# Designs tried in a protein design chat: VH-VL binders against p73163. Part 4

Target 1, 246 residues: p73163
Amino acid sequence: MTVDIKTTLVTIPNQNLQIAGYLAEPVAVGQYPVVIVIQEIFGVNSHIRDVTERVAKEGYVAIAPAIYQRQAPGFEEGYTPEGIEAGRKLKDQTSSAEILSDLEATIAYAQTLPNVKPEEVGLIGFCFGGWIVYLGASLPTVKATASFYGAGIPHWAPGTAEPPITYTDKIQGTLYAFFGLEDTSIPMADTEQIEQALTKYQVNHKIFRYPGADHGFFCDQRASYNAEAAADAWQKVKQLFQTELK
Key: E = the ipSAE of ESMFold2; O = the ipSAE of OpenDDE; V2 = 0.75 times the mean of E and O plus 0.25 times the DockQ between their complexes.

## First folded at step 1 (VH-VL)

Design z6 (framework fv_reozalimab_arm2)
Fold by ESMFold2-Fast, scan of step 1:
Structure z6 (fold): chain C 246 residues (1-246), chain A 124 residues (1-124), chain B 110 residues (1-110)
Amino acid sequence: as target 1 above (246 residues)
Amino acid sequence: QVQLVQSGAEVKKPGSSVKVSCKASGGTFSSYAISWVRQAPGQGLEWMGGIIPIFGTANYAQKFQGRVTITADKSTSTAYMELSSLRSEDTAVYYCARDHLRYFDWSKGGMDVWGQGTTVTVSS
Amino acid sequence: QSVLTQPPSASGTPGQRVTISCSGSSSNIGSNTVNWYQQLPGTAPKLLIYSNNQRPSGVPDRFSGSKSGTSASLAISGLQSEDEADYYCAAWDDSLSGPVFGGGIKLTVL
């Protein structure tokens, strides 16, 4: 059922900033929903480009914007101790306001593409990106969000900003959150607090907790890869986008 | 760091309209609210309304509802405040300010960066 | 006049502690947090305190805020000559659906 795709490096304008983007899209003529793919702390690396392509093969226009464009144009790292240190430094230099601005600019750019259905917008993000897409789910145009192992959603934000959980009442779409039970960076209590907030504000949601899965379980380039959890989670992502994005 | 720069002074006749601009530079525009506050000569501060550009939503003080229009152009990082049916009592300095709404809740704001102000004089 | 009530003036000497009061009602200060703004002569206001007692970056710790019932206070310890300014309290008013300000207090440093 997968379709032929093409990939392009694009430039996403946001005021004075030119954000690098990795675009993957079906070759066949038509209009498709768009899915924005949000990086881990490692930039738009090979894993995020692979995910962007996988989303496109399912019949979506998929775009991965460089969240670190202001701090480090072209930044990408693998899953090494050095890469982790570099990525954490850049994550700590981000701003919730800038991230929301960049998400909105990416959505606006996508809506200018002739093969995009402008009302059919989804988000998927991993690690730091899982945190980002929870925040981004509050944007009014977003219909579907898949948040993978987003650490600190209830209690962390860069600078003086409020954590993403405080924006739960702004979420109009459907949100699926995916957590590994072995993930020490996201305590069970955090996942319960997230579920309680989504329930309180009557957000359409599902929470998936995978026994034996650790932080980064979806990434086949990481030592923490869990093939069974990754396969199940991908099935849920496809179901989410098929149901919510038309 | 964000800086807000406003358009220049205006002299208007009663019954006309005025549109003041507020251009943001040096930081993010879209996800902060921009509020408009005026100050008549020798008087205190009065909130007129504001807009959250990322959500496209404006909120107006009841006193100005129907007479004030606040808009934003994200492509130019510029917010606008238009006040219609001007009266002599509208003579004031008009400020724009970045409003950090906690939880995106208008009741939990804090105006942390201010424009330099625009003097509007309404006289016949 | 103004919805929140502040005395029109106050004075102090360098090094003194000065307290500026602000009085409201259940629909504003009683239900919502209080912000404080400083306005130096001829300039735009500056946010001094938000959320009752929080300081923005760059505001010295000698400025502090508090709230009790329908009233709020701004305290300035170690008063300095550059503190000579107008000070405004502000709070959201549920009935008016907008922030309301006090009339402002002119603080003179003698």
Scores: ipSAE 0.000, ipTM 0.457, lowest interface PAE 13.7, mean pLDDT 90

Design z8 (framework fv_reozalimab_arm2)
Fold by ESMFold2-Fast, scan of step 1:
Structure z8 (fold): chain C 246 residues (1-246), chain A 122 residues (1-122), chain B 110 residues (1-110)
Amino acid sequence: as target 1 above (246 residues)
Amino acid sequence: QVQLVQSGAEVKKPGSSVKVSCKASGGTFSSYAISWVRQAPGQGLEWMGGIIPIFGTANYAQKFQGRVTITADKSTSTAYMELSSLRSEDTAVYYCARETYKVTSTYEFDYWGQGTTVTVSS
Amino acid sequence: QSVLTQPPSASGTPGQRVTISCSGSSSNIGSNTVNWYQQLPGTAPKLLIYSNNQRPSGVPDRFSGSKSGTSASLAISGLQSEDEADYYCAAWDDSLSGYVFGGGIKLTVL
């Protein structure tokens, strides 16, 4: 059962930075868990706004912050070769510390909203956002994380920072990770290393590996869209948030 | 089997540009990324950049950014490396190499072209 | 440019075991897998080891790789005359967003 929602552009303060955010929320009076929706390399584009709205229709307050606010305010690209090049360059200009700071600011902002249950926080992220929400899962308030095709979780970070896998022992919530088996940017060995780390540190987790699915399989605007994998993954996301976010 | 065949030797004057080609055969061109690595006489290997041909996305080493352009033509299964504002120090053998593209870690150059000698002299 | 550090030369005799070192930092070897390339005189480089310790088809098991922290090693057991070549380590560097090679080592078989 979906619910009626409203959408608003908001400004999320973080020290002297004003982060643009896309807010989607149920119109019915009540308190709801909050889910932070984290972009691919393409900014808060139409796909990420659609996902934010889909999360809200399931009974959550959903917010998508502009991760590239410092580098390129208002950046938004579609799934073209030019968009991929532009987004990749901006990703490489980010900082893990700044991303974590912006995630914390987004959570703090959400906790000020009268219709948010402040201790019921989830994350969902795609591509670069899948990498980001794995890192963000280490934050103490985060109860549930859905990480989609997060490349480089075991071995990459911008600059000289440690990769997200080194923060696995700080994850207190439940983490679901979704990978396509045709995704050459995330080899099977990387997904196995992630699963080994989650198991070693006794994190509640599930790893979903979809045969025939490639990087970006969840996005119906990409050539790599896989409707069957996307539908199954969405059911798993709903189960995760329903179970962990009260 | 995959083979990478490069264009022939070039002799160029300082200040000119050179464009070297690398034609892939045997495998699916779009399935792999192509990198360019050079080696000056008696010196070591130096990565210049790479491209994912299916997307046209190129990445360049900092030293060559602004002077190198890497492109791909999917219809002919050919990658190109163009180096501008040539100096005598650009005299080298230029190799193309197929790589396993990983967004976030390592290249594995599992097949190499035969090399193209570029000599920059006046 | 040489971001990864290798000794410039090494030598051995047939049958000997030789080890070639490669030193990096947290942004390259510390966070990414290491590859090794062999270059025989006058030829293109050949992939010898990938993913720290894996051998491509056709590479004899005399060659092995290992990684510990920010360093990597290539070991050649039962050294043969045909092993006389230049050897390069290589890894992705997160801080440079690029692939980096060691300076290379010239191995002479006496």
Scores: ipSAE 0.000, ipTM 0.392, lowest interface PAE 17.5, mean pLDDT 87

Design z9 (framework fv_reozalimab_arm2)
Fold by ESMFold2-Fast, scan of step 1:
Structure z9 (fold): chain C 246 residues (1-246), chain A 121 residues (1-121), chain B 110 residues (1-110)
Amino acid sequence: as target 1 above (246 residues)
Amino acid sequence: QVQLVQSGAEVKKPGSSVKVSCKASGGTFSSYAISWVRQAPGQGLEWMGGIIPIFGTANYAQKFQGRVTITADKSTSTAYMELSSLRSEDTAVYYCARAPWGSYRYDFDYWGQGTTVTVSS
Amino acid sequence: QSVLTQPPSASGTPGQRVTISCSGSSSNIGSNYVNWYQQLPGTAPKLLIYSNNQRPSGVPDRFSGSKSGTSASLAISGLQSEDEADYYCAAWDDSLSGVVFGGGIKLTVL
């Protein structure tokens, strides 16, 4: 069921930028699909490191890159009002082009690892990371994407860029999206627009809407944690990666 | 509180139509889909179709396509199921049931009391 | 005939553990949530298990669900006389674009 893992801090090159990454991988000799784990607004904090380890324990090489490397090397925060304010400020300083570039660099780095199957790439992301992995699902090498409570997918992007929904026609893999019905930052109408776009472009997808679950329901360090929704969503994530990543 | 209340029993002749109503309370129309499930005497459950009132979209089981129409009236929080060209095999108890709106998720957490439809003569 | 397969009947004695099976395919149980419903004579069905293994408020913890591949199971521990009922599994079917039910199983408490 679960495997023994080891964890390492790595450096992911992207031209002149050195992106910090948290790597978790099975100890047993073999080749595994790779899953890129994308942070919330809080950086690669203890929750994201825990998720990265949980993914690896299921038999994947898992990497969490520091999305804020350009703006704030080493940034991580907990779920305090101060952490929220700092994280939102950094989110607003990002660039869609730079995020895509950093995702491509992370995938390229993973493909150099001897224990990675280079054709078998998945993404999982939460909050801001859910927004990011929807955008990243448009990359041609991505086969499976799990997007958790991604706010603003239909209508928000930093600067003058187009929102992730405009890239839906580039998605070649399978995308599962997970939303809480009590999440006021993501109205039902937003989730409907996402479903319509995925259907229009014939993307293989499933959308899960959890009654009683709020933004951040998957994180056991947040007040909004919902154990029921989190457990079901995790089973869906395992099913997605088992089906799509060989 | 949450409640689904259905219209009363109907006795219909072969070839006629029947329209059953389901009045929902407790915020059902804003957050949930309404489905119709029937059960013939001594037999199992059979899904007929459902509607998502917030979007006005309905879908139907293939067996009932062309014979069933499911509608919703947001102003009265009432869903309807109309079945046409009735046959004796349509004799059944018809239930409305709610489920969270979403792709492929039909957890029927509340059910109406059922409406008996008898097709005879 | 029903798309999901259940045995037509099962029986047990008070205090016994009973397991009710449900067999499907990759287009239904293999890809989607499994729900379980309890129906007492003359009443509407009641949601007993949703999302494979979750219990609604008010359902005793002696009821549990599980799913493996294209099959699902409902387990009832410490069987009681009030558990005598019909039990149905259900799932969405991708090929049919609709909800499918098992044929139902009549559980008799001896």
Scores: ipSAE 0.000, ipTM 0.408, lowest interface PAE 15.4, mean pLDDT 89

## First folded at step 2 (VH-VL; framework fv_reozalimab_arm2)

Design z1a (at its last look DockQ between E and O 0.45; V2 from the best seeds 0.00; counts 0 for: pae E 3.0 > 2)
Fold by ESMFold2-Fast, scan of step 4:
Structure z1a (fold): chain C 246 residues (1-246), chain A 123 residues (1-123), chain B 110 residues (1-110)
Amino acid sequence: as target 1 above (246 residues)
Amino acid sequence: QVQLVQSGAEVKKPGSSVKVSCKASGGTFSSYAISWVRQAPGQGLEWMGGIIPIFGTANYAQKFQGRVTITADKSTSTAYMELSSLRSEDTAVYYCARDKYDFWSGYRGMDVWGQGTTVTVSS
Amino acid sequence: QSVLTQPPSASGTPGQRVTISCSGSSSNIGSDTVNWYQQLPGTAPKLLIYSNNQRPSGVPDRFSGSKSGTSASLAISGLQSEDEADYYCAAWDDSLSGPVFGGGIKLTVL
């Protein structure tokens, strides 16, 4: 089931910062749950805009904030060696506190929209965004989170912050995590630590591990695209949001 | 598991062009970033450029910009490096190599190398 | 002319520990990780160390890497005759938007 949508560039206020956002929403009158779509290291590029539109076509208001607004306004890159290095260096310049603040501001902005059900908030994120949405799942209003190939969840954070895994006991919603078994940036041991933490704190969760899939398997613009894994993962995402966001 | 096999040695005249091939086997060719590195006799390694086959995007070292063209043919799992306006200084062994990029660690180097192709530029 | 600086030669005896240095700048080693390659005579280079200190499968643990500031080192413990080879450091260079190599060092096992 897909619906007609419209897209708009919006500005999300957060104190003195004006965060660029890509908004996709159903055209039909009504109120919809909202899903925040979080970028890879490459900014709100064509792939993230496509995902935002795909989410909206399933009957959600979808919004993708520019996570690098402070460091590099308007940053977007394709999946080239230069794009990877530029995006990775910007990732290393972020702050967990600033990312959480920007995510909260994005949710608050979405809740002001007349076609949004303000209590029905979901997250989906890829790569760096998978790391971000795991952290963001700890926010009280978040009911459903889809984390795709989030590297460093057990052990990495910018600066001196605690890694997202230390926030697992704050997760009140349901979290689905998606990993490729060929992904050398996320060892099997990391996915097992994540599963153990979610189990320990009794978080509603599912972990999906795809044989033959590498980092970025969901993105059809990447060399690592895996159509079978991507199709299965998308069905799981639709099930998650349909179940948890009403 | 993955292997890179290069075309055979070439002897070329000054001013001509040479095109070296690099065929990948074992694994998904379209997921590889392929770099080209040369080594003149008794000298060190010099990066010329690279391509990610799925995107058709090539990036070149400034020294070779305008003389080198790197392409890939996904249907044959083959990457190519063409060098034009050959001079005696271009006499070298030319290698293709699979490049690795890690989103957290950064550039991880070239983990699989072709056997090399000797190109001799002689009048 | 290499972008990264290495001594041209070094030597050691079997069982000895040897270290191979590599010096760069803020645009390469100072901003990115270092890789090391071993080249045996008449063969293609082989990746020996990546991400400063990680070993590919099949590389013995007597090879180790380290990085401090704009410099890096490769250490070979328990030197063996089969370690006689050329060794190259390499790093991504932000200014050049590509990998750069050291000039290489010829290691002789006496």
Scores: ipSAE 0.111, ipTM 0.578, lowest interface PAE 3.2, mean pLDDT 90
Fold by OpenDDE, look of step 2:
Structure z1a (fold): chain C 246 residues (1-246), chain A 123 residues (1-123), chain B 110 residues (1-110)
Amino acid sequence: as target 1 above (246 residues)
Amino acid sequence: QVQLVQSGAEVKKPGSSVKVSCKASGGTFSSYAISWVRQAPGQGLEWMGGIIPIFGTANYAQKFQGRVTITADKSTSTAYMELSSLRSEDTAVYYCARDKYDFWSGYRGMDVWGQGTTVTVSS
Amino acid sequence: QSVLTQPPSASGTPGQRVTISCSGSSSNIGSDTVNWYQQLPGTAPKLLIYSNNQRPSGVPDRFSGSKSGTSASLAISGLQSEDEADYYCAAWDDSLSGPVFGGGIKLTVL
């Protein structure tokens, strides 16, 4: 059952960088697992804020850090060709090291909150965020990861870094991955390669492939929204977090 | 093989509107962008606007802002371009084209083109 | 008047190597990849080069593209009679939030 939540804007310290964050948390006094919510290429927009709140309503502390803080503070775009182009270019300006650093800083910040169970950390990410949380799943503090249509996991990384699949052997928690079968940005072969890697290194995982679903099928603010796939995926996410974090 | 099939030629009076359709056959729109490009007689290519059907939002060239509307119907894999307040200068061949655009590689060119739709505006 | 600038015409003899230029600015060619289109008389444009120098399937290797700074170039080696066409460069423009085309070059094979 859902709980009452409150939302605040926060500042996440990372050395000399101050990362803007959107925090959603239960109102009731207690200690809760924490879930880091990672954006698409569009910044911490209304969809990401909505997901953050949805996660919190399930009895978690949820926080969405601005992944583009270094490149474009306050970046937020809608689902337009302009927004896509802007977000894509910013994505190409990131680095795996900086992304991981920001994730660690976000986790560290969350662990200082009085209503957080610091040992119970989960990740959820979408699109570029799906890629990010797969990479982030290699962090020793992470117990559960939900990766939504993360493209490029087997073969892409900014700069000269290795792709996230290279670090699969470091994943200690459970990982759920969600893919739409109509998504041309993520070939079936990529999903199979991911599954093979997870199996090879004996990572607890489940791969969900939704027929008829396209890229971004979880986002109810875009035409690619698939209500049935999204609803099922959400149930799987709740099950994952319930099992691994509570 | 993906093909784009456009609606037939149009003859219009000044001040009227025209709506051209572009249907994808042999595939789906997926995450690709559909652009509309026109070419006046003896002139070059001019981008009018585009849409990514899975998002449902369009962008337009400044020149056509307020006068052009681009839409897409995923269920029928059809894109539409409506141009209002037609002028003689709007006489041109209008093309729809699919751009191999994705979130990771960007624009990779308009690799599939419709056959073109001739729109003639005359009094 | 086109955002990207191309010479209006070029010519060559069969077997010759010809180069077609395209000049832009920091908001388009300077920041984005360049595509090239071939348009034969009375036909729709065809993608000839994408991502500065990549050839789609079916495009002969005698076509090549390059980019430097805010300029791009299409080279055609071993010019053939069927290469007589209009050629357009294109790139995304950040300031205009959409693709822009060159004015097009009419290539004549003498």
Scores: ipSAE 0.423, ipTM 0.782, lowest interface PAE 1.3, mean pLDDT 94
Fold by ESMFold2, look of step 2:
Structure z1a (fold): chain C 246 residues (1-246), chain A 123 residues (1-123), chain B 110 residues (1-110)
Amino acid sequence: as target 1 above (246 residues)
Amino acid sequence: QVQLVQSGAEVKKPGSSVKVSCKASGGTFSSYAISWVRQAPGQGLEWMGGIIPIFGTANYAQKFQGRVTITADKSTSTAYMELSSLRSEDTAVYYCARDKYDFWSGYRGMDVWGQGTTVTVSS
Amino acid sequence: QSVLTQPPSASGTPGQRVTISCSGSSSNIGSDTVNWYQQLPGTAPKLLIYSNNQRPSGVPDRFSGSKSGTSASLAISGLQSEDEADYYCAAWDDSLSGPVFGGGIKLTVL
């Protein structure tokens, strides 16, 4: 039930910036919804490329933009102490306004592709990407959002920007959020605050909390991988995109 | 609760090697780094290196590069530190510690420590 | 020669507030968070403060940490006799790709 795909390294223009992107798309000619895949703190690494391909194999045009294009072109790290510290520092140097602008540019670029169905945009993101896609869900064109273990959504933003939770009233699509109960980066109270905000502003949503799962439980290249939680979450992602992306 | 239990004290001659074990119980062994820190008598703490068990890759402080080998055995939840070409200056207490990395807020330090292993190097 | 600099000793009397300093560089304290460790005589170190100013469960709130630029401080209010220990600051160092410690400071409660 998966489809054959092809992959391409592309360049996404945004005014003066040329954003590197990883594109995966079905080989068969058609009109497919777009899913934007957002990196962890480590750049568009082998894990994010694998997720991008998995999404495309489900019948979507999937694209992963390099979030760190301004700070460190070509940045890619594995799961090492050095990679953690470098990636965390780059995260702290980002700008919410620039992230939103780059998401808009990525959507616009995808809509120039011959196999893309216009107006059918989904987001999926992990860790820092979970934070980013919650923020990006505020964009009017976004129909479906899968936010994985996004830390700091209620309380943190780079610089003096407002945290993504303050954008909840702008979310028009459906949002699924996925959390591990052992995740020391995301207290239970934060997940409850997110759920309360989504309910208050009448966002169609679901919150999934996984006993025994830690931060990064979806990544099978990390010590924190939890196969059972990852399999259940992937099933929920497939359901979300199937339901919300026409 | 995570506990780290180390192997017993050792008395060694100069030029020999010592291998100290660190067995983890409670929690998930592969989810954390294990670091090794030593403390010579009357001296401060000195980081020697560490390992992330699921990756099997160790990193070492420059001072110990080439003399120290840090390994892990996931099946027994045990980390090992081997120090070769021992000298009298290597007389110290050797600690293992669970070393936390929080991808969001960064390095959170060593939150669980073993009891220490005394290694004495004398002729 | 420790990478982080601490005074070798400090003292105070019960009930007093004491402040313990730690000095580093842009490659460690200036770009990363600071941890503090307490080491009671004859025991392993214990994490006292992480992420500059956070206390692990079970650490009394009379211990507090802060940093400014390339320097950090540990404050102990309401000094008690059981606070007599060695105290180490620590931080990740980008240049060395690992944690570095201060030389330690012996706190004596008179």
Scores: ipSAE 0.279, ipTM 0.634, lowest interface PAE 3.0, mean pLDDT 91
ESMFold2 (binder alone), look of step 2: mean pLDDT 90; pTM 0.931

## First folded at step 4 (VH-VL)

Design a1 (framework fv_reozalimab_arm2)
Fold by ESMFold2-Fast, scan of step 4:
Structure a1 (fold): chain C 246 residues (1-246), chain A 123 residues (1-123), chain B 110 residues (1-110)
Amino acid sequence: as target 1 above (246 residues)
Amino acid sequence: QVQLVQSGAEVKKPGSSVKVSCKASGGTFRSYAISWVRQAPGQGLEWMGGIIPIFGTANYAQKFQGRVTITADKSTSTAYMELSSLRSEDTAVYYCARDKYDFWSGYRGMDVWGQGTTVTVSS
Amino acid sequence: QSVLTQPPSASGTPGQRVTISCSGSSSNIGSDTVNWYQQLPGTAPKLLIYSNNQRPSGVPDRFSGSKSGTSASLAISGLQSEDEADYYCAAWDDSLSGPVFGGGIKLTVL
């Protein structure tokens, strides 16, 4: 933990929608890059709020928007079978266009904050959020993206939309992707397809594959938590943001 | 690849209990949900319950609530099904199966099955 | 009784297309995907179809699945003698927080 922070609940406008957001920011006066923290299928729950705070403690303004604002305002769940089914069904009811719109609105909101360097934008996301930030990396303002265990990047999108991998040629920033080798949601072939797409389109990237790590290995509130993989991945995230967000 | 290996056949008296084991090898046990399915002679498949080992959470079919206990020992990669107050109609082959269940796709069926354990309840 | 409803038997001749039906409700087939299992005599069941219409590795493309509303169907094209087996549909039931099975259908290849 390197700096003192404060946290607040904010409202992010997107046209007629008011998106709930969890904001964590350094208390010291100054200008900081901003990092948008994107939820798993479980909403902006305790784990995502903790990650948002950890990002802020490293010297960033960090914001976690409620991706399910349209479908289920205030939705959050823990890591139970009921929470998984509820979150999965909400994920399937999202829209790629609306998610991109909400990401753009969150970035625009962050850029209005007096302590934000408006040109220094990063993304970090987990599970569904890993899928979302891969898609969001295609936005021209995004300089750095950390995608954790993003399932379905090569082949899935809600409705009839194209999967995030089809947007790889639009990525201008640096993307780090983190996968557990025991993750049954993401076959090795999917991670290889992602790496091939990033290489083909000359995106600056790194792919990290952790032996023995499962889906959700970064979350210390799950039995799938892998302390060694989580610590290494966090070091890589800090390196990414320190290098790309000045 | 993952395999599920079950304990051997059991012969039990009415009113007793039976505990069947299901040992997973070749994969990460915590990544599985394990279901127990039985089949009485000449009858169809009947789901009894299942467990997601990483949560220690078990769900049971209503017919078996109060009589079935499903547990998992993550250190030995072994799931257990204990059925109490045995009756003659509990005579069946009992299968464990890996539910293809993950955070992204949800439930995708039972893709790996144990060989089955015959339980005979006789007086 | 089973939660999902299947006919108890069906028959076909080699080369024929056979369709096996499965009926459920809004809490199972209406809200989740359907799986199909094949059980050959004396063996454990084998996953034949998952996610309504997807085949596991090693399952011939003669087997296909479909879903409409609260009902599902398994189609077997070019029926072969080795397809004689019991077939079960299954789906996750949101109300029960677990999978439910059909009663099974005995397919006879004449």
Scores: ipSAE 0.143, ipTM 0.601, lowest interface PAE 3.7, mean pLDDT 90

